# Ledger of designs, part 4: VH-VL binders against Nicotinamide mononucleotide adenylyltransferase (POF1)

Target 1, 258 residues: Nicotinamide mononucleotide adenylyltransferase (POF1), of Saccharomyces cerevisiae (p25576)
Amino acid sequence: MKKTFEQFRKSNLLFQVLKGPQHLECQKLFVLDSSFNPPHLAHFQLLSQTIKNFKLKDTRSHVLLLLAVNNADKLPKPASFPTRLEMMCLFADYLQEKLPQSVVSVGLTVFSKFIDKDKILHEQFVKGCSADIGYLVGFDTIARIFDEKYYHPLKISDVMESFMSGSQLYCLARGDCHLSAESQLRYASDILEGKFEPVIPREWGARIHVMQNDYPALRNVSSSEIRNKLKNGQVESLKDELPLCIYDYLINNKTIFD
Below, E stands for the ipSAE of ESMFold2; O stands for the ipSAE of OpenDDE; V2 stands for 0.75 times the mean of E and O plus 0.25 times the DockQ between their complexes.

## First folded at step 1 (VH-VL)

Design s2 (framework fv_sipavibart)
Fold by ESMFold2-Fast, scan of step 1:
Structure s2 (fold): chain C 258 residues (1-258), chain A 125 residues (1-125), chain B 109 residues (1-109)
Amino acid sequence: as target 1 above (258 residues)
Amino acid sequence: EVQLVESGGGLVQPGRSLRLSCAASGFTFDDYAIHWVRLAPGKGLEWVSSISWNSGSIGYADSVKGRFTISRDNAKNSLYLQMNSLRAEDTALYYCAKEGDYYESSGYYSYFDYWGQGTTVTVSS
Amino acid sequence: QSVVTQPPSASGSLGQSVTISCTGTSSDVGGYDYVSWYQQHPGKAPKLMIFEVSKRPSGVPDRFSGSKSGNTASLTVSGLQAEDEADYYCSSYAGDNYVFGGGTKLTVL
C-alpha cells in the first residue's frame, strides 16, 4: 500500500479510486468520510443503519470509503496513510460481505473540505449522474462544518450553500463530544426551528440526519478509544468494537499507532 | 476552559539539565499534538519541539536536536521537556502550546490555539 | 533568528489601519496555507488572532484580517484601538518544523 500511496502523492491527481469500481454504478452514493484510524464497528453501524433507513426501495447503494490525505511532509499522526489504506481495503471487503447488495469503493483525495470533496466527486466519480450524495460523518465533523469561526469573515450560508443543496449528512449520536447525545439528536430539529439563525439557514435542517445508534454497545465506540485500549493492553473487548479482519490486523501489527 | 500550566523553570549552569512540565486540562489531551515554543528577549518566538497525540511522531528544532527530549503521559494529562547539555542560548520563557482543532478530523492544522503562561529558563554561570 | 522576515516595528493612529508583512520562501509561507498570527501583550501569553492565512477564531474582532500573496502573508489591523498595541508574530508550517517571524512591535499613536 506504501507503493500505491507514494504513486498517488507523486501524481497530480486530486482523487483516485484504489479498490472497487472507478465511478458511480448505482443511483445512491454514500460516502463514508473518516480518518479510518482504525475503521471500526461504529463506522459499519452508521453505514448499515443509514442504508436501512434511507435507501430507496429496489435501489442498490454505492459506498465510497474516502480518505483525505494532507501534505506528505507534514508531521504525521499515526497510523501512516499506507497503513490506514490497508485497513480501509480490509474494511471494504468486510462491507461487501456484510452488505452484499452494496457496491464498495475505496478512494483518496487531496481535499480536506467538504465543498472541495463534493466538487471532485461530482467531476470524477459521479460524472454527471444526478446522484444525491449522502455523507456519513461523525458529529464532531458536523459541528465543525457549522462552526462559523472556520469561515469568518465569510458567512457559512454563502460558502456552504452549493454543498448543502446537493448533499445529505448522516450521523450517529456519540459520546465524547462537547454536545450531549440528547442535544445531538435534537440538532436537525433545532436548526429547522431557526435556533441557529442567522448562522445556519433553517432549511438545511432537512438535510441533516442524526440518529440514535440501534446498538447501545456501539454508541461510545471511537477510533481514539480503540487506540487507547490498544495502548493499555485492553485487547479482549476490541473484538466487540472491530470487524474481525481489523482486529486481526491490529493484533498482528501492534506498533502501527506508536 | 482549556488550560496549560508550565512548571520546572529556573536558573541552571551551562552543561547541566532541567526538566519542564506542562499540566493540561479542559480538553481531551490525547486527541491533540502539543508543542514547546520559547521566547528569548530580542530573538522572538521559536518553535522547539512537538509531540503527536500518542507520542508516535516527534519533532525538534535543529538548535535543540540531540539535547532535548519531549514526552507525554496521557494518563496524567502532562507534557514534559527534558533539556540536557544546556547552553546560554537556551535562555528563554518556555511555553506549552496546544495544536488547533482538526477540521472534519481528516486534516491537520498547523496553528497553536491555546498557550500557557510559560516558565522561565535562565542558563548562566 | 527566524528565517521568516517581519518589519521590527509598525505604527498607526487610532481609527486608522496598519498592515504587517511576513515574508518567507516557497518552502514555508509560500508553500502552505498554514500561516497563523499571534498577538502578545507584555507579560502575557501569545493569543491566536489568525489561522490558515485568513481565518479568525471566535472572540477575535473583525478588525483583524489576514491574506497571502506568493511568499508574503499580511496581517491587517483596521480601526486601530489602544489595546491593539502589542507584539505580533507570524508563523508558518515548513514541512518538518514550524517557523516564526521575528515579531513586529505595533505602536498605536
Scores: ipSAE 0.000, ipTM 0.418, lowest interface PAE 11.6, mean pLDDT 84

Design s3 (framework fv_sipavibart)
Fold by ESMFold2-Fast, scan of step 1:
Order: C-alpha cells, then sequence, then structure tokens
Structure s3 (fold): chain C 258 residues (1-258), chain A 122 residues (1-122), chain B 109 residues (1-109)
C-alpha cells in the first residue's frame, strides 16, 4: 500500500480508485468521507442505518470510501496514510460481505473541501452517469460545512448552492460532540424553520438527515477513543467497536498510532 | 482590520543570511496557513514557502530548498523566514500572505502585507 | 518548472471591456480548475480578484469576471474605470507547484 500511495503522491492525479470498480456502476452513490483512523463499527452503522431508514436495501448502490490526503492544513494524524489505506481495503471487504447489494470502491483525493470533492467525483468517478449522491459524514463535518469562516470572504449560500442542490447529507448523532445529541437531531428542522437564515437557506434542511443511532452501544464510538484504548492496552473493549478484520489488524500492529 | 506587516529586509552581500518577520493581526492567526511570496524585478510574483496552521506541513519552491527555513510562533502571531546562502536572484520584495480558507492550505492569498525589500548585491 | 504566459500589456478605453489571457498546458491551466487572478496597484499589496477560474470574492465588483477555455484562462474587466489601471497576475496549480504568470500591465485610455 505504501508503494500505491507513493505512486499517487508522485502522480498529477487529483483522484484515484485503489480498490473496486474504477467508476460509478449504479445510480445510487454513497460517499463515506472519513479519516478512517481506524475504520470502526459506527462507520458501518451510518451506512447500514441510512440504507434501512430510506428503504434502500433492495436498491443496488455503489459505496465509495474516500480519503483526503492533504498535509498543508494539519499535522499528520496517527496512523500514516498507507496504513489507513490498508485498513480501508479491509473495511471495503467487510462492507461487501455485509451489504451484498452494494459494490464498494476505495479512493484517494487531494481535495479536503466538499465542493472540490464533489466536482472531482463528477469528473472522474460519476463520469457521464446520472447519479443520486449521498455523503455519509460525522456531525463535526456538517458543522464545518456550514461554518462561515471556511468560506471567508464568500457566503455559504453562494459557494454550496450547486453541491446542496445535487446532494444529500446523512449523519448519525453522536454523544462526544460540542453540540448535544438532542441539538444535533433538531439541526435539519431548525434549518427548515429558517433559524440559520440568511447564512443557510431554509430549503437545504430537506437535504440534511441527522438520525439517532438505532444501535445504542455505537452512539459514543470514535476513532480518537479507539486509538486511546489501543495505546493504553484496553484491547478487549475494542472487540465491540471494530469489525473483526480491523480488530485483528490493530492487534498485529499495535504501534501504528504511536 | 486584517493586517500583515513584514520586516527584516535590507541590503546584504551574497552568501550571507537575513531573517524576515511577519506580524499578523485582525484574524485568528493559528487557524490559517501563511505564505511567503516574492516580487522580483522583471520576473513578477513567485511563491517561496508555505506553512500550515499548526506547522505540520511546510513547502518550499525548488529555488530556495535547503537555504530558506519557514517557521511560525502562534503565541506571538508571527511568521518567520530564515534566509541563508543568499544569491543575487533572491533580490525581491517579500510578501507575507494569508491563506483564504480556515484550516486549509488552498494557496489562495486573500490578504497580503506591504512587503519588505531584500537586495542581495556586492 | 511549469510556465504560464500572459501578455506584458493590455489597454482599453473608459467604459469598454478588456480581456487578459493566461495560457499554460494541460498539466496546469488546462488540467485544473484552480486559476486565480490578482490586481496590484503601484506601491500596494496584491488583491485577490478571482479564484477557481470564475469565482469572485465578496467586495469585488461583478464587472470583473473569469473564464477558461482549454489551456487558456481569461480575466475580463468590463465597464473600465480609471482605478482599474494596475498590474494583473494569474496563478495556477501545476500538480506539485503553484505558478504565477509574468503579469500584465493594464492601461486605461
Amino acid sequence: as target 1 above (258 residues)
Amino acid sequence: EVQLVESGGGLVQPGRSLRLSCAASGFTFDDYAIHWVRLAPGKGLEWVSSISWNSGSIGYADSVKGRFTISRDNAKNSLYLQMNSLRAEDTALYYCAKDLYYGSGSYLFDYWGQGTTVTVSS
Amino acid sequence: QSVVTQPPSASGSLGQSVTISCTGTSSDVGGYNYVSWYQQHPGKAPKLMIFEVSKRPSGVPDRFSGSKSGNTASLTVSGLQAEDEADYYCSSYAGSDWVFGGGTKLTVL
């Protein structure tokens, strides 16, 4: 994977699929956008619950696990990008087994901003196919998407209009966020009621879906918590938070988060 | 109210060193990548170096790699450029520039300082 | 390494339009939608006028517009005012580097 990642870094490519179909094969596309540091069962639950709640279990879907590789705006997080890509490939196999109606791809992009990710995906992954695109994101990502300071000096309503008109955002409320889970669950309805105008147009509330996690044990799972447990030797508790293949990988590579 | 003020420029002989400073105010300094861009007589604008908001990612133009070192002190809202082994072709007006997007190295420069002049001559 | 080319000068009459080009290759201007334009008045710092080919920051008049066709990006200044007289620079992502054009001195007649 190190070799594959180094080849991507040396290339002029803005996006590359490393595993699975190279371009969209179904009308329904789910983009799971995460640092995958590591992949965990809450990532799976977000996808699984979205499929169930929107009655998509009989609909063929394409799932893209997308990793953004841009070191200009932050310190590199443990683990290294090649290591995260190895875990993403394991996670892709896990998803393919658990969701046989879906096809799964693993991809890299140089872009960190959602408007840029959406554009490159239309150019290189969707590529002339009609698509219904859903982005699966954490609430911290929703908060960043709708934070005015990321768009200075532009208005969110101008920058995000094309993206929001063509996309759905799916999110599970979580307990370890600055905003309470109760407030997270009211977010879309607050937008629809105009409480965020003029910053966020009220009609965008219909395209944002924040759901209560139906699996209570996964409501407080986070990558940071998992890394801390591994660092502190609290290995047994990780069995309930990770796909078995990821658990096995971490047990055999305990120092990757050092 | 966003301001970037460069200082430390001057006349210096080839092979010598010079340290530039940039003092920032009017925005949250440690939320943004900051860049050094120079304007050389007859050459126009040239990107020199960049540093991410937390100093975790640093880049240099090929012409200055190994000679220049960028750094920042977020507690002091200050950016620095240590220039060693100076050459005649380093002669330029050096600008400090703020990145456009919070937490991102977009290389879009929305605010610039007034610049500080570096002249490398014997 | 990459080079993008601008005309060294351009001119237009008050109230009319002028277009400044920025020409590269498929590995920079033609390959990416990351072209920006800066305006610099004598003795002053550059000001961002256009970014991502055609987007305008808040506070920049709509008489400034950007476009791209193939390997050439263009800045169009319509309804020319005396204060538009300045140097204009394009900038583009080039895969591993960011490159500036040589600059265009715009004269308003």
Scores: ipSAE 0.000, ipTM 0.407, lowest interface PAE 17.6, mean pLDDT 84

Design s4 (framework fv_sipavibart; at its last look DockQ between E and O 0.01; V2 from the best seeds 0.00; counts 0 for: pae E 16.2 > 2, placed apart)
Fold by ESMFold2, look of step 2:
Structure s4 (fold): chain C 258 residues (1-258), chain A 123 residues (1-123), chain B 109 residues (1-109)
Amino acid sequence: as target 1 above (258 residues)
Amino acid sequence: EVQLVESGGGLVQPGRSLRLSCAASGFTFDDYAIHWVRLAPGKGLEWVSSISWNSGYIGYADSVKGRFTISRDNAKNSLYLQMNSLRAEDTALYYCAKDRGLWFGELSYFDYWGQGTTVTVSS
Amino acid sequence: QSVVTQPPSASGSLGQSVTISCTGTSSDVGGYNYVSWYQQHPGKAPKLMIFEVSKRPSGVPDRFSGSKSGNTASLTVSGLQAEDEADYYCSSYAGSNYVFGGGTKLTVL
């Protein structure tokens, strides 16, 4: 993956598929946009629970694992992009095994903002297919997307209309905060009822899907928490947080986070 | 109330076939892997086969690979074991067992078991 | 395939403690913390007593405990009661397979 990554970095390409189909092949597209440093079971949980909760088990899905590369990473010292791409390919094989009716692609983009990622994916990956893009995100990401302060002096409705017309958001409610998961679960219906107008158009509530977290044991799983456990030698609980292929990779390559 | 009910056992000659069924109730069947485990006289428990929630992962013990086929029908909450080319050493009480947790992936424990169905292979 | 070894029998008097061993290899019992123990009374289905080496499911009495050292897992039954007379099986994850011990018949004297 080092040579492939260097070729992308030196290219004029804005987006490139490195593994799996080059274009959308299915009726549903789910995008998992993450640092993948490393990939983990909370990533799988979000996808699996989305499929379960929206009755997509009988519908063939395309999953895109998307990594943004635009600058050298800062501390904490993350794994190199080539190393992360290797783990993403292992994770793609894991997903293909666990969801054999799905198709999995691994891609790179130069864009860090969701609106730019959405535009390039519609142009180059979806290519006029009749399919919306479903982004698998955390609720904190949704909260940032719809926080007016990040758009000042522009209105959210002016900036986000194209994104919300062609894409959907899927997330799990945070069951481990002092705020009730009920407020998160009401978020989409509150939008539909017009409670945030005129800032957020009410019709956008149909594009946001917040689910109860059915697997609370994974609520504390993050790439940062996993990297810290590995650094401190606390490796036994990691078997419950990682696909076996990722666990084995990390145990045999402990220096990648040095 | 989690329940697993096996059926389809019987007496057969070596080289013949049987098909076992397991009917599940009391839990969301298509969220869990399901397993076949057998108890042979003098040998204790032996894992036979496993199938994931969507049939995407299937595993077999070496002793049955190539002869047995596991399958599931999630619409009917049912698990099956097609047993071909039966041998005397396949004589056992066959259990279906529920995997403890989906979130463990391939790392599983058998938290609920059926009462079993007896297979006897004798000439 | 991995072989997991249990003693064929164990015994103890009412109120005493009994320990049953489960010995495997570094590729199963020693390599993973996914050892479980099952109790089986005659004519009954197995019942999960211990998972993940030492954890008890809800409803299992705290007189049942589990541990592991190296390649050997242990089930300890303290305060032995007549109802504890049964067959006990250990099981371990072994990579892509599951392995069971041969079983231990526990007799309460």
Scores: ipSAE 0.000, ipTM 0.400, lowest interface PAE 16.2, mean pLDDT 82
Fold by OpenDDE, look of step 2:
Structure s4 (fold): chain C 258 residues (1-258), chain A 123 residues (1-123), chain B 109 residues (1-109)
Amino acid sequence: as target 1 above (258 residues)
Amino acid sequence: EVQLVESGGGLVQPGRSLRLSCAASGFTFDDYAIHWVRLAPGKGLEWVSSISWNSGYIGYADSVKGRFTISRDNAKNSLYLQMNSLRAEDTALYYCAKDRGLWFGELSYFDYWGQGTTVTVSS
Amino acid sequence: QSVVTQPPSASGSLGQSVTISCTGTSSDVGGYNYVSWYQQHPGKAPKLMIFEVSKRPSGVPDRFSGSKSGNTASLTVSGLQAEDEADYYCSSYAGSNYVFGGGTKLTVL
């Protein structure tokens, strides 16, 4: 994976699929954008519940695991990008097994912003086909996306209009967020009611889907939490938070997060 | 009936510490954020600190950050404010207030207030 | 911290209408519909009068109304009564904290 990653860096490519279909093969695209440091079962749960709750079980979907490579000049911490990619590939196999109606790809991009990611995906992955794109994210990411401080002097409504008009956001409520789970679950309806106007257009509420996590044990799972447990030697508890393939990978590569 | 009762106020010298308490009743304590708001003589209301019971989120005003610590005892339905390194400008009537919603969430306003407890910092 | 500005004083005669302004920024008053108004009589705790810009809690007379335009929220008290004499504060969610206006002393003439 090191060579592959270096090749990507040297190529000046903006986006590259490293595993799975090179282009969109289904009408529905789910993009899981994460640091994957490491990937974990909450990511799977998000995908699984999204498919289930929106009655997508009988429809074919394409899942894209997307890693953003930012600040190429800075050493990624704690896990290297090649390491993350290895885990992503393992996770992709896991997802393919668990979601047989879905096709899974692993991709890289140089873009950190969702609007840029969306743009490049439309250009290079979707390639003009009609697609329903859903981004699977944590609530903190949603909150950040709609935080005006990141857009000054531009308005969120202007900058994100194109993105929000063509995309869905899917999220699982978490218990360890700065917002309560209840608040998270009401977030979309609050937007629809105009509670965040004029900063957030009320119509965007219809494109945000915050779901209750059906598995309480996964409600507080995060990559950071997993890393902390590893650091603290709480390895056994990770079996319930990680796909077995990821768990094994981490156990066999203990220096990954050093 | 929702009730908030503050206590612990008093006269202290600059640099000293004081701990305020707020006893809450009449609602599910863990479901709402609770706030400290103060009213200095001749001044207006000033937000001091907040804590979300569900998320554990804690916030402080810049004026008190590093000096004040908000905490909770869920078993006692009590809110606390540990005030260290007190200054003259901390002199105020301190209120605890219940949020109608949750921190950063729905209905960010104070629907119930206590009667307050007075803190006077003077040499 | 965001500064929210209120006039320090307002006055009106009995039966008249008075409006108190609350001017903030796009990060608070203008950014969200989470503006609230509080009435405070001397020696009493603040009382919620308006929330979410224009909604009234149960028990608050309909002569109290709220509105917002741009970065300015307004509290209007119609049919002014003697008991309306009090301090009034606006408040708003401000992303990472809550902000209050400086307060307005309303005098009933």
Scores: ipSAE 0.000, ipTM 0.492, lowest interface PAE 12.0, mean pLDDT 88
Fold by ESMFold2-Fast, scan of step 1:
Structure s4 (fold): chain C 258 residues (1-258), chain A 123 residues (1-123), chain B 109 residues (1-109)
Amino acid sequence: as target 1 above (258 residues)
Amino acid sequence: EVQLVESGGGLVQPGRSLRLSCAASGFTFDDYAIHWVRLAPGKGLEWVSSISWNSGYIGYADSVKGRFTISRDNAKNSLYLQMNSLRAEDTALYYCAKDRGLWFGELSYFDYWGQGTTVTVSS
Amino acid sequence: QSVVTQPPSASGSLGQSVTISCTGTSSDVGGYNYVSWYQQHPGKAPKLMIFEVSKRPSGVPDRFSGSKSGNTASLTVSGLQAEDEADYYCSSYAGSNYVFGGGTKLTVL
């Protein structure tokens, strides 16, 4: 994966699929957007609980594991992007085994903003097909998307209108973060009630879904905690938080986060 | 109240076939993976087979692979085990057991069990 | 092919504690923190007592506790009561399947 990543980094490509189907094969697309540093069971649970809670069990889906990379930057936190891509490929196999009625792709993009990701996916992955797109994200990402300071001279309602009109956001409430889980779970209903107007249009609350994780064991999983446990030799506790294939990879490569 | 009721057991000759059924109630059947687990005389519990919510992911114990077929009918809230080429070592009390989630794997445990149905393979 | 080993029997007096071991390999009990324990009374269905090594489902008394060290998981029953007399089975994920221990008959004296 180092050679493949270096080729992408030095290319003019804005998006590339590294594993699985090169283009959307189903009308339902789930984009699992994460740093995958490393992939963990809460990522799988987010996808699984979304399918269950929104009555999508009979819907064929295409899952895209999407990693945003800085094409010119050499300062990313360990693990390196090639190492993350290796783990994402293992995770894609894990998902494909658990979801045989779905197809799984692994892709990378130079874009970090959701409007840019959505645009490039429509241009190069969806390619004009009608698609129902659901983005699977952490609450930190939702908070960032709807923080007006990142748009300062522009209004969120103007910048995000096209994205929000064509997309769904799915999220599992996370414990042990800046906002309480209770506040996270009220987020969509607070928007619907107009509590964030005029910054966030109330109509967008219908397209934002923050759920309580059905698996209490996974409510406090974080990638940074997993990395710290590996660095500190607390490897036994990692079995509770990782797909076996990822656990095995990390145990055989203990220094990847150093 | 979660209930699982197994049926279809009986006395059969070696080499013959038998089909077990498990009727589920008290929960949304198609939201869960379901398992077959057996209790052999003097041997203890042995996992036999598992099936995901949509029948898309299926597993078998090596001892029954190629002989047994697990299936489900979500419209009828029912699980089945088709047992072919039965052997004396298949003699056991067969339980169906509910998983915690849609797919089975590392996080699985058997949270509710039926009363079982007895299969005796003897000449 | 690999078997998970439990002692065939264990015993204790009312009010005492007893510990039942479950020993496997690094590919099952030692390799995963997903050990579960089941209690079975004669003529009854098995009942989940412990999951994920040490967690209890609702309705299971706190005198039942689980732990794991290396390739050995343990179920400890403290403050033994007559109704604790039963067969106990451990189970673990083993990569592509699930394995069970041979079972332990607990006698309350």
Scores: ipSAE 0.110, ipTM 0.640, lowest interface PAE 6.2, mean pLDDT 87
ESMFold2 (binder alone), look of step 2: mean pLDDT 89; pTM 0.876

Design s5 (framework fv_sipavibart)
Fold by ESMFold2-Fast, scan of step 1:
Structure s5 (fold): chain C 258 residues (1-258), chain A 121 residues (1-121), chain B 109 residues (1-109)
Amino acid sequence: as target 1 above (258 residues)
Amino acid sequence: EVQLVESGGGLVQPGRSLRLSCAASGFTFDDYAIHWVRLAPGKGLEWVSSISWNSGSIGYADSVKGRFTISRDNAKNSLYLQMNSLRAEDTALYYCAKDFSYRGDYYFDYWGQGTTVTVSS
Amino acid sequence: QSVVTQPPSASGSLGQSVTISCTGTSSDVGGYNYVSWYQQHPGKAPKLMIFEVSKRPSGVPDRFSGSKSGNTASLTVSGLQAEDEADYYCSSYAGTDYVFGGGTKLTVL
């Protein structure tokens, strides 16, 4: 993966598929956008629960695991990009096994902003096919997307119109230092009621889905907490929070987060 | 019965510090951005600082950047403004104002009665 | 000196209509639909009269109306009453900041 990552970094490519089909094969596309530091069962649950709850007309979906490498020359803490790509490939195999009706791809992009990610995916992954795109994100990402300070001097409603009219956002509520899970669950309905107008058009509330995790044991799982448990030797509970292939990878590579 | 009550104003010499407080009641404090706006004698309203419902977004007027610090304590329904290196130009009636928007930060629907800050020798 | 310009005074007789302008730039008044207007009586806190260019809070009579064209927002007070005599301030979201107009003293009669 180091060689593949270095080839991407040295290329002029803005997006590249590293594993799985190179282009959209199904009408429904789910983009799982995460740092994958590491991939975990809450990532799987978000995808699985979204498929179940929103009962697709198509019996198949295409899943894209997407990693942004906008700081490709700087290896971020905790895990390096090549290491995260190795784990993403293992996770892709796990998803393909658990969701046999889905097709799974792993991709890299230089873009960190969702509007830019959406644009490059339409240009290079979707490539003129009809697509219903759902982005699987954490609530922190949703809060950042709808924070007007990042768009100055433009309005969110102007910048994000194309993105929001063509996309859905899916999220599992997980309380953080800013917002309780209960408050996160009210977000879409508050938008629909016009409470965020004129910043967020009320119609966009129908495209934002914050769900309570159906598995209580996974409601508080996060990559940060998993890294902490690994670092301090609390490896017992990790078997309940990670796909077995990711657990095995971490146990055999204990220093990747150091 | 939304209420905002400012306190902590007074007479202070240039270069010194003062801390303003705003006590809120009658609404869900942790769902709204809260702002400091001042009215200087003979000048008019001037926005000073804003803090989002979760403290994730904080802004300051250029005239106070680096000298003033806004903060909130959602458990106590309180807003604060720490004012350092005070100048004569900071002399004003300081209002605490609630944002109208649920978790937005665009306009000011309820204002306190203000607390007077006078910076002079 | 305010970045956003309002006339320092305006006047009208009882029952007349008065319009107060608020002129900014494409980075504030012209760039966003977040223009608000505040009424302030001497010794009192400001009161929100108009938000989002043209919307009224509950309890504000419909004789107060707002509009915007390009970089200029306007507050119109129709059917002037004695209690409308006050200072009026426009405000606009400016992306990272908020700006206030210099204020307009409205005199009735």
Scores: ipSAE 0.000, ipTM 0.379, lowest interface PAE 19.4, mean pLDDT 84

Design s6 (framework fv_sipavibart)
Fold by ESMFold2-Fast, scan of step 1:
Structure s6 (fold): chain C 258 residues (1-258), chain A 124 residues (1-124), chain B 109 residues (1-109)
Amino acid sequence: as target 1 above (258 residues)
Amino acid sequence: EVQLVESGGGLVQPGRSLRLSCAASGFTFDDYAIHWVRLAPGKGLEWVSSISWNSGSIGYADSVKGRFTISRDNAKNSLYLQMNSLRAEDTALYYCAKEGYDYVWGSYRYFDYWGQGTTVTVSS
Amino acid sequence: QSVVTQPPSASGSLGQSVTISCTGTSSDVGGYNYVSWYQQHPGKAPKLMIFEVSKRPSGVPDRFSGSKSGNTASLTVSGLQAEDEADYYCSSYAGSNLVFGGGTKLTVL
């Protein structure tokens, strides 16, 4: 994986698929956008719950696991990008086994902003095909997308119009956010009722889906907490938070986050 | 100390060929993308061609596509530009330019070091 | 021909500030944060002044700053000094290729 990452890193590419199909193969595309540091069962649950709740069990879907590579003076800690890519490939195999109707790709992009990610995916992955694109995100990401301070002096309604008109956001409510789980579950309906106008247009509420997690034990799972548990040697509880292949990888490479 | 030294320029008739070379030292040559950029008399800088560290990704300006071929020899720390079917508008000072480096991303579409250039004049 | 436009000349007095624009489209300057600026003195190779819109390499004075708004990137030279007189070029990524602006000759009055 180090070799593959180095090839991308030194290339002139803005986006590249490193595993799985190189281009969109189904009308339904799910983009799971995360640091994957490490991938965990809450990532899986977000995807599987979305498929279940929207009755897509018998529908072919393409899943893209997308990692953004940001500019930095040094290799980020915890876990290097090659290590994250190794885990993403294991996670892709896990998803393919658990969701046989899905085709899974692993990709890298230079872009950190969702509008830039959407643009490059339309140019290089979707390539003019008709697609129903759903971004699978945490609520913290939704909060950042709709935070005015990141767009000053531009309005969110101007910057995000194209993205929101062509995309859907899927999210599982979490118990550890500033906004309560109950308020998170009302977020889309609150937008539809105009409670966030003029900052967020009410029409966008129809394209935001915040769902109750079907498995309560996963509601507070996060990559940060998993890394803390690994650092502190609290590995038994991780069996309930990680796919077995990721758990095995991390136990065999415990110093990965040191 | 990073150094890039271009050679191979000269006076040549239209329709003929020239091969430019760039000798690199002071950095790990096979870790970086290297580019050719030219400066024509009375005009501005123009990007000509690029090659990634392993030759896996190669680009050309539309004005030179099909006529120029970029290549590299990592064992010799050398970059080449084979210029065929030369035209008067190819007359320029040709620079070898190294892409900048970020430890996480690598080369990031900017030029941190340039050679002194080699002059190509296409004239009858 | 360049798809990215710079004013052909700019001028300022010692100690003043001058701003040079670099205007493209949403497919180059506006679409990517890969804008760099180069200073070229007569008979010398270009020197990197700014990369990735606003970052300075080591050795470049903080008098040089970069920014971008929409499809226009800008290089600002504050506290103008005699040695700042040079040609300035912007460069942007344009999807698959790189493109340079036409260059701006900065005169220090």
Scores: ipSAE 0.000, ipTM 0.388, lowest interface PAE 19.2, mean pLDDT 84

